# VH-VL binders against Chromatin structure-remodeling complex subunit rsc4 (rsc4), part 15

Target 1, 111 residues: Chromatin structure-remodeling complex subunit rsc4 (rsc4), of Schizosaccharomyces pombe (q09948r6to116)
Amino acid sequence: HNAPFDKTKFDEVLEALVGLKDNEGNPFDDIFEELPSKRYFPDYYQIIQKPICYKMMRNKAKTGKYLSMGDFYDDIRLMVSNAQTYNMPGSLVYECSVLIANTANSLESKD
Below, E stands for the ipSAE of ESMFold2; O stands for the ipSAE of OpenDDE; V2 stands for 0.75 times the mean of E and O plus 0.25 times the DockQ between their complexes.

## First folded at step 10 (VH-VL; framework fv_ecleralimab)

Design d2 (at its last look DockQ between E and O 0.05; V2 from the best seeds 0.00; counts 0 for: pae E 6.4 > 2, placed apart)
Fold by ESMFold2, look of step 10:
Structure d2 (fold): chain C 111 residues (1-111), chain A 125 residues (1-125), chain B 107 residues (1-107)
Amino acid sequence: as target 1 above (111 residues)
Amino acid sequence: EVQLVESGGGLVKPGGSLRLSCAASGFTFSKYWMHWVRQAPGKGLEWVGHIKSKTSGGTTDYAAPVKGRFTISRDDSKNTLYLQMNSLKTEDTAVYYCTTHYRYYGSGSYWFDPWGQGTLVTVSS
Amino acid sequence: SYELTQPLSVSVALGQTARITCSGDNIGSKNVHWYQQKPGQAPVLVIYYDSNRPSGIPERFSGSNSGNTATLTISRAQAGDEADYYCQVWDSSTAVVFGGGTKLTVL
């Protein structure tokens, strides 16, 4: 969507995403909230060219960096793509990113 | 289904050369670092080396015993990893596995999954 | 260079609990991964990041890591658990290191 950025819609979408739980009912928003720790994930920054996380999306919304809702959904797709590039299919983080993608795609189609 | 299949093993005399291949399927090969791990008969696992993805620089690293003699390469258009082994020694006799690692989970550590079934290299007079 | 030490062998009675250790200097500050290898087969990941099980690994397999010792625990040991078991670390401060392997025998 090329719709103008709407902070209320942004907040609604992001709250839905951070509220997701895996099949065992465990939240996983902390995995995607901040970038991987360099203390434990130095290799991540050799592999992933454009890191993005929920905290960065909040800051971009706060500072007017999103010009459209599509720009925001593009960042969600980037975050999902990064997770699926770094992690193999069937891993916890990969499968959590699938849940994020499905939810974001559903919400985007309703905007 | 993710698969790694090694080939090219066989009998070779000391000082000889051999080229191993690993055919990959079921995942986006070009995005992954690929590794060789070997196991001498009746012995433990020994890391041989790796090659990074192109976006990570495409460079190689090797364990000390093989540095200068072995060369790891990849062909992303064919989803194939290679190990060129030169100046082979009897201590290079092993089953050679190709594998890849998980690059993001937890805090800064990496494991190997999946593994191929291996190909046997025998270096003997 | 960093080294990991495992016992050469461990025996366990059928149905009992086996514990396989992996020792290293300050291994508790690292994340340990465990592989099972049956004769003539490739290694199979059974535990990653100290205590996590990949999909398809029974909950009988568990792991812990503190101080200088990581431990793979197999409860209710079955004949099919007979295998060699390897611990492994790899992080930004160490190269890839495998333990020497432990042969588990189920009596």
Scores: ipSAE 0.018, ipTM 0.587, lowest interface PAE 6.4, mean pLDDT 88
Fold by OpenDDE, look of step 10:
Structure d2 (fold): chain C 111 residues (1-111), chain A 125 residues (1-125), chain B 107 residues (1-107)
Amino acid sequence: as target 1 above (111 residues)
Amino acid sequence: EVQLVESGGGLVKPGGSLRLSCAASGFTFSKYWMHWVRQAPGKGLEWVGHIKSKTSGGTTDYAAPVKGRFTISRDDSKNTLYLQMNSLKTEDTAVYYCTTHYRYYGSGSYWFDPWGQGTLVTVSS
Amino acid sequence: SYELTQPLSVSVALGQTARITCSGDNIGSKNVHWYQQKPGQAPVLVIYYDSNRPSGIPERFSGSNSGNTATLTISRAQAGDEADYYCQVWDSSTAVVFGGGTKLTVL
């Protein structure tokens, strides 16, 4: 996606992703809002080389780091990739990341 | 660094009211459930109540001893948690801690970390 | 309501192993968390999810949970380990439940 970055669209997409529910109907945006705590997941940062989360994405949007919507979607894909790298298939976080990926892909295709 | 700082504690007479505040920093406050836990002098930890995140409905729940008297609220724009205490009783005397729970995803179990330093509420005639 | 039972006190000689129990009905099907509290201080998480240590907590601290009893084990006890210890679970009916706390004395 080579369209220029659109803050309004960014907010809409992010809201859609944040609003997702897991298979039990529970929100899970908190999983991806912050980076995994070093207190609980010290090995995360040995495994994941480019950590990314929603908070960081919002900061990038705010500070003009995104030049295109594609840049934002790339970060979403990175976040999903990181989640699926660190977590086992079938785990809650992994399944949530799949929902994010599918939703993001759908939204991007409609842009 | 995640920090929680309680304030508002003090001396109050039975039947009185007091409002505690908990200032949060170092994390996206709005995304987390917040809890109050108290500890009477020389006693154990007692859960007071919680308030869910907005995305989780923003609802509250309370321990039986404080239900109907205490109200938990939050101002996400100020990263602040509140505990409104009405109709205070002597047995409400305690250090009041604010804390957030961490979801261990997939387990359905939550633990508390970090804890604030606490604020002392003394209910005495 | 769901309840957790801890011994009031446990004593351990310096350098020895202390075990603090937390009993509850089918507690092994729950996940237990442990907190350390020293006088005049806020509680500090020492074990989460039965047996996990937060970063910064010494390996001397370990946890287990099965059946009706969870156990916090503190090996090679040090003077600084003297504190109150609380177990905690989440219960669907009661929400948050704490044990009564155990005072650990290091002799």
Scores: ipSAE 0.770, ipTM 0.919, lowest interface PAE 0.6, mean pLDDT 94
ESMFold2 (binder alone), look of step 10: mean pLDDT 91; pTM 0.921

Design d3 (from b2 with heavy chain G105Y S106G; at its last look DockQ between E and O 0.67; V2 from the best seeds 0.00; counts 0 for: pae E 4.8 > 2)
Fold by OpenDDE, look of step 10:
Structure d3 (fold): chain C 111 residues (1-111), chain A 124 residues (1-124), chain B 107 residues (1-107)
Amino acid sequence: as target 1 above (111 residues)
Amino acid sequence: EVQLVESGGGLVKPGGSLRLSCAASGFTFSKYWMHWVRQAPGKGLEWVGHIKSKTSGGTTDYAAPVKGRFTISRDDSKNTLYLQMNSLKTEDTAVYYCTTHYRYYGGSYWFDPWGQGTLVTVSS
Amino acid sequence: SYELTQPLSVSVALGQTARITCSGDNIGSKNVHWYQQKPGQAPVLVIYYDSNRPSGIPERFSGSNSGNTATLTISRAQAGDEADYYCQVWDSSTAVVFGGGTKLTVL
């Protein structure tokens, strides 16, 4: 996506992703809001080289780090990739990441 | 660093009211469920109640002993959790802890971190 | 209501292995978490999801859960391990449930 960064669009997309529900009907934005805790996942940062989360994305948006909407979607893809790298298929986080990916792809294609 | 700091504890007479606060820092407070847990002197841990995140509906639930008397609320703009305690009883005397749960793998709640707690003493 | 039962106290000699049990109906189908609490301090998570240790918790601490009993095992007990230990689960009927706590004495 080569469109210039649009803060309004960013907010809309992020809201859509944050509003997603898992297979049990529960929100899961909390899982991706923060980076995984080093307390619970000490090996995460040995495995994942470029950690990213919603909080960081919002900060990038706020500070003008995104030059295009594509830059933002790339971070979403990175977050999904990280989740699917560290977590087992069938796990909560993995399945949630699939929902994020599908939704993000759908939204990006409509832009 | 994730921190939770309780305040507002003190001495109150039976039938009185008190409001506890829990100041949160080091994480996106608004995204997490928050809990109150209390511990009477020399006794065990007792769950008091929780408040869900806004995205989870912001609803509350309470343990039977405090239901109808205690109210949990939150101000996400201030990263603060509250416990309004009305109609206090002597058996409500306890150290009150605020805590949050983590559900990265889902399936159950565990609590971490815990605040240092604030003492509430209900006595005539 | 769902209940968790712990022994009131457990004693262990220095350097030996302590085992603290937490009993509940079909607790093996739940996830059990354990907390350590020293006098005058807030509880500290030592085991989550039956057998996982948070970073900073010594490997001497381990957990298991099957059937009707979860167990916190503390190997090579040290004086600093003397504390109260609480098991905890989530239950659909009562939400959060704590065990009564076990006082561990290191002799």
Scores: ipSAE 0.713, ipTM 0.907, lowest interface PAE 0.6, mean pLDDT 94
Fold by ESMFold2, look of step 10:
Structure d3 (fold): chain C 111 residues (1-111), chain A 124 residues (1-124), chain B 107 residues (1-107)
Amino acid sequence: as target 1 above (111 residues)
Amino acid sequence: EVQLVESGGGLVKPGGSLRLSCAASGFTFSKYWMHWVRQAPGKGLEWVGHIKSKTSGGTTDYAAPVKGRFTISRDDSKNTLYLQMNSLKTEDTAVYYCTTHYRYYGGSYWFDPWGQGTLVTVSS
Amino acid sequence: SYELTQPLSVSVALGQTARITCSGDNIGSKNVHWYQQKPGQAPVLVIYYDSNRPSGIPERFSGSNSGNTATLTISRAQAGDEADYYCQVWDSSTAVVFGGGTKLTVL
């Protein structure tokens, strides 16, 4: 949606997402903080057209690239879609992305 | 460039103490679990223990032979992992490696990268 | 405590295919990782998640895992493949476990 970008709301949403835990009770923000390693996942960059991660979202916020909260939520949806495109359903990364999507959708509905 | 560099190895008598360090660079150290793995001369790899990232609780776990004698700690402000070894025994003689893992793809983990290792010799 | 068993040594003629096994109870339900270690050097990851190669590992290295046996296969063996090889598992159902290592000799 068209709500103006708000750095305080950005920080609150991102904090909630990075605080999520997988089925083992481990945080999984490290999986999404940086792009997948080219050493381990070289084909990722041919399969995924628009890579995005939390580090890139922080930089876009810092450099004024987000004009609305919707632009930020669109990047979250892109990150989730990338994870679900590259990884098989039932894999750790895929299922973590489902948790991200559910949390982000809930938070967006409150804006 | 991702690097792990161990230091602090040396010769020590049984019953003595030694502290190893692992300097990390080229990645966000605070987000990673860190591990020590050792290898006695001419022997295989043996996991010693780990310390979780702060966001995973910051807790430690140890292999049975070293539990109660070894303490793993980290200083995220210095990107440094430590191994405090007390009550050393001759069977602790080994090259000690620091390593980490990238958690991905179904909750199984492998170790990459590895440091070059530092030799600890426990001898009368 | 979960155990992984490897043969102590394997020999292969230059240019031939080496197979190094890693045995464990129902290892096929786990994800197996493999390391190469040359004398005086740190281990190097050569296979992860049973069959995936990190960037820079030649295609002649491959892996498989089913039943009670995981296998590292090195086709067209070269003198530079002479090393110790370790299998490893770690997941929610087991602690970190290394196999005992296999010395590959290229004749």
Scores: ipSAE 0.101, ipTM 0.730, lowest interface PAE 4.8, mean pLDDT 89
ESMFold2 (binder alone), look of step 10: mean pLDDT 91; pTM 0.932

Design d4 (from b2 with light chain N31Y N52Y; at its last look DockQ between E and O 0.11; V2 from the best seeds 0.00; counts 0 for: pae E 3.8 > 2, placed apart)
Fold by ESMFold2, look of step 10:
Structure d4 (fold): chain C 111 residues (1-111), chain A 124 residues (1-124), chain B 107 residues (1-107)
Amino acid sequence: as target 1 above (111 residues)
Amino acid sequence: EVQLVESGGGLVKPGGSLRLSCAASGFTFSKYWMHWVRQAPGKGLEWVGHIKSKTSGGTTDYAAPVKGRFTISRDDSKNTLYLQMNSLKTEDTAVYYCTTHYRYGSGSYWFDPWGQGTLVTVSS
Amino acid sequence: SYELTQPLSVSVALGQTARITCSGDNIGSKYVHWYQQKPGQAPVLVIYYDSYRPSGIPERFSGSNSGNTATLTISRAQAGDEADYYCQVWDSSTAVVFGGGTKLTVL
């Protein structure tokens, strides 16, 4: 939704996402903190048109680039879409992105 | 240019202690899970343990032969991985390698790059 | 615990094809990674995810994995390929496991 950007809410949402764990109980935020390695995944940057990660979202929040909470949730949806475009269904990264999407959608509906 | 350089190996008596270091450069050390792998003279590779990145919880895990005797730690401000080895046994004699993996993909992982290793000899 | 078995040694004539096997129960359901280690040197990754090469590894190195056997294939063997080779698995269903290593001799 189009609520004005709120840094406190941004921090709450991002902390919730970073705190997610896979079905083995492992945190997976490190997968999404920075963009994939070009050494091991060079074709990522040919396939994914608009790369985005948590580090970039933090920087956008710090530098005033988010005008609304919707802008931030759009970046989360972009990150999830990128993960699901590049990775096969059932892979670790794909399934982790599903957990991110579900949590983000739930949090957005409460704004 | 990614580099891992181990140091601190040497001769130690059984029951003694030794601390190894691994200096990292050319990548964002704090992002990566770091591992120790050892190789006894003339033998194969054996995983020793790892430490996760801080954002992955910063926790450690160990192979059974070293659990309770070895402690892995890291200092992200110095880009340095450590292995504290206590209650050393002759079976711990090996070259100790520092290595890492990139945590991306379908949940199967490999080790790249590797340091050149540091020799630990446990002998009377 | 899960075990990987490799032959102790393999010989290949210069210019011919070497095949190094890594056997494990249902290894075809896992991803296998391969390392080359020359005397006095650290291991070097040559194959990951069964069949992918890191940048800088020649195309004559290839890998396959099905059933109970993974295979590292080195075509047009060169003197510089003489080394020890290790297979490795690691996933949520196994601990980190290395094979015992195979010494490749180029004749």
Scores: ipSAE 0.137, ipTM 0.718, lowest interface PAE 3.8, mean pLDDT 90
Fold by OpenDDE, look of step 10:
Structure d4 (fold): chain C 111 residues (1-111), chain A 124 residues (1-124), chain B 107 residues (1-107)
Amino acid sequence: as target 1 above (111 residues)
Amino acid sequence: EVQLVESGGGLVKPGGSLRLSCAASGFTFSKYWMHWVRQAPGKGLEWVGHIKSKTSGGTTDYAAPVKGRFTISRDDSKNTLYLQMNSLKTEDTAVYYCTTHYRYGSGSYWFDPWGQGTLVTVSS
Amino acid sequence: SYELTQPLSVSVALGQTARITCSGDNIGSKYVHWYQQKPGQAPVLVIYYDSYRPSGIPERFSGSNSGNTATLTISRAQAGDEADYYCQVWDSSTAVVFGGGTKLTVL
């Protein structure tokens, strides 16, 4: 996806991802808004080399770090990858990451 | 409060069938893999099998001793896990627990919480 | 198949420290979880990820894992600690694996 970065589109996509709910209508409870706490998850940063979260993505968008929408989607994929690397399949975070991935792929394919 | 409640246990003859249920509450059932673990009287814990979440494909896997005879399924709309046990053997006699991986995990998962279990007795 | 080995029984005097071992091939490279089970009750998670305690589990419970042996340590043993203890891992080839369990007797 090599479309130029579009802040409006970025906001729409991010809002869609942040607003994701499970099949029962429950939100993800901001699991991906912030990075895991270093206090409670010190091993996260030993395992994950490139941490990324929605807050960081917003900052990148704001500061012009994204040159294309693809750059943004790459960060989404990174976030998903990190989640699925650190978390065991079947865990809450892992399952949420799957939904994020599927939704992001769907959104990217439509644009 | 996260809660799992097993039911359906009872006495059955060898070769018979029985279906266990596990009612889940207090969490988003559909998001989690669910497991069955059993414990023969006076014996240790033995993993029976699991069923993945729908988002993870909803596939199942079983321990060798029960493969081909037991089937795990789930109804997310009812927050219920099932264990269909066919061709039961005396060695299948056990308390059957349902459990899940409720929390954050790095590269491994543990079981929390557990149901109270339901007793299945296979005897002639 | 991957196997975990625990001693059948361990005894500890009241107020003393109990150590329950769980042995497995290169178990130190895995995360080990521990469960306490009292008679007639369901298992209760007491240690996860080798050394972490769930909320509500006393600090007397601790865990370690290195080499081929994981250890559950129960300091200042109380009568209420008398139970069966099981170690557990996840293995790619065997999936979920439990140890045989250890009966802890508090004397």
Scores: ipSAE 0.024, ipTM 0.719, lowest interface PAE 3.6, mean pLDDT 90
ESMFold2 (binder alone), look of step 10: mean pLDDT 91; pTM 0.920

Design d5 (from b2 with heavy chain K31R; at its last look DockQ between E and O 0.42; V2 from the best seeds 0.00; counts 0 for: pae E 2.6 > 2, unsure alone 72.6 < 75)
Fold by ESMFold2, look of step 10:
Structure d5 (fold): chain C 111 residues (1-111), chain A 124 residues (1-124), chain B 107 residues (1-107)
Amino acid sequence: as target 1 above (111 residues)
Amino acid sequence: EVQLVESGGGLVKPGGSLRLSCAASGFTFSRYWMHWVRQAPGKGLEWVGHIKSKTSGGTTDYAAPVKGRFTISRDDSKNTLYLQMNSLKTEDTAVYYCTTHYRYGSGSYWFDPWGQGTLVTVSS
Amino acid sequence: SYELTQPLSVSVALGQTARITCSGDNIGSKNVHWYQQKPGQAPVLVIYYDSNRPSGIPERFSGSNSGNTATLTISRAQAGDEADYYCQVWDSSTAVVFGGGTKLTVL
């Protein structure tokens, strides 16, 4: 049972995720805002079948593609799974994705 | 095509001020940290400072030689990076490049692309 | 503060292999990036993460990094490879650091 999609809650959740910082206090939202560069990471698109990033989630919210908050949280989980599939454990991107997952799970439990 | 174009360089006397601009196109400027790197004639590359994206807090950092004299700012609505240079010294004479870094992977970063640079000459 | 040391100059005969070193304390634990700069031009990224080439950089450019030395290798050197080369690091343990640059001369 999923709560109905709520654009205000979507904005609040996404703001919280975008505001996350790594252990050094550095923001890492830019890593997940757009898909990985084909110039530097062309093999990403051979390995990852359903790419997704924050920019795409914003567009889905704008165009009515999310029917529930659960659909949005599923996209966050997909983004985390993609990051953990492509990147090695212990890498910056992998460990940042763990932070995203924990934060999103905590916020989802309150919805 | 990603492009960075610097402007505003010129001749200025010691103690003077100058404002550089960097016009960006071909990418989502508001999401990137932007940097200034300078190169004195015949010398190596020297990082000047950066400004983070707004979502990353929009804060700035500077190399010690310019701290307190230089201010980096950005206008995301115009896709433009600025460098305000005050209390200029002859040792600030350099070509000033704007650049950005791509972020992914392990957390080590490189600069790509670079603008063509704008020359600042500080001389009596 | 972390420092990177490069030789001032390296010479190579046309068609031969050039090696440009970048020395730093425990540089092998870092990722090293390399730039080519021709006179009057902006730097161009030629190697990132020690050994990767961005699109458009010829395969004759390669890199390695181990111990206290990173190396940019240019095989079958051409006249057009004559340039200044800079190494660079930046990660959570260092500020942005450039090497002093190496002038490559192709004889």
Scores: ipSAE 0.299, ipTM 0.772, lowest interface PAE 2.6, mean pLDDT 91
Fold by OpenDDE, look of step 10:
Structure d5 (fold): chain C 111 residues (1-111), chain A 124 residues (1-124), chain B 107 residues (1-107)
Amino acid sequence: as target 1 above (111 residues)
Amino acid sequence: EVQLVESGGGLVKPGGSLRLSCAASGFTFSRYWMHWVRQAPGKGLEWVGHIKSKTSGGTTDYAAPVKGRFTISRDDSKNTLYLQMNSLKTEDTAVYYCTTHYRYGSGSYWFDPWGQGTLVTVSS
Amino acid sequence: SYELTQPLSVSVALGQTARITCSGDNIGSKNVHWYQQKPGQAPVLVIYYDSNRPSGIPERFSGSNSGNTATLTISRAQAGDEADYYCQVWDSSTAVVFGGGTKLTVL
């Protein structure tokens, strides 16, 4: 997207992504709200070079770091990429990231 | 750093009421389920109840011993968890801990971190 | 209701290996978590998801879970390991379930 950043659209997209449910019908927004804890994933930050999460995205939106909607979607793609890099296919986090990716792609195409 | 700080504990007579608070910081409180766990003096850990996140419906569940007497609520705007305790009994005397769960998989979660706890003493 | 059973106490000599069991019906099909609690302190997570250690927990702590028994193993026991240990699971019928706790004494 080359369109300028739209806070309203950002909120709508984020709400849609946060509202997703996994294959068992459970929400999973908590998985991507925060960066992985070093307490549970001590090697995460050795593997993932550009960590990103919803909280960070909201902060970027709030502080004017996004110049376009594309910038936001890029962060979503980064988050998905990170999840799929660190987690095994078939795992909960990996499968959830697939749902995020598909939904984000769908939403972006409609913008 | 994730922090949970309980408050509101004290001495209360049987049949009385008390409201505990848990102030949360260091994480997006609104996105997490919250739990109360208590421990009677010299006894083990006992789950009291939970409140789900808004995205999970915001519903509550309670252990049988407190059901109908205790109410868990939350104010996400204040990052605060509450435990309203009514019709208190002597057996409710315990340190009450606030905790959040971390989940890694469906139906599998553990508690971390824990608050320091607040003591509730029910005595005549 | 689902129940977890732990021994009341376990003793271990300094430098030896302690094993604390947590028994439950088909507990091996669940995920077991373990907490350490020292007097006057809040519980501390030492094992999560059967066998994982949070950062900061010594490698001396390990967990296993199969059949009807989960086990917390503390190798090379130190004086500082003396504490109460609780196992915990989630059960659809009972929600959160804790074991009765085991007092570990280091001799």
Scores: ipSAE 0.746, ipTM 0.912, lowest interface PAE 0.6, mean pLDDT 94
ESMFold2 (binder alone), look of step 10: mean pLDDT 88; pTM 0.890

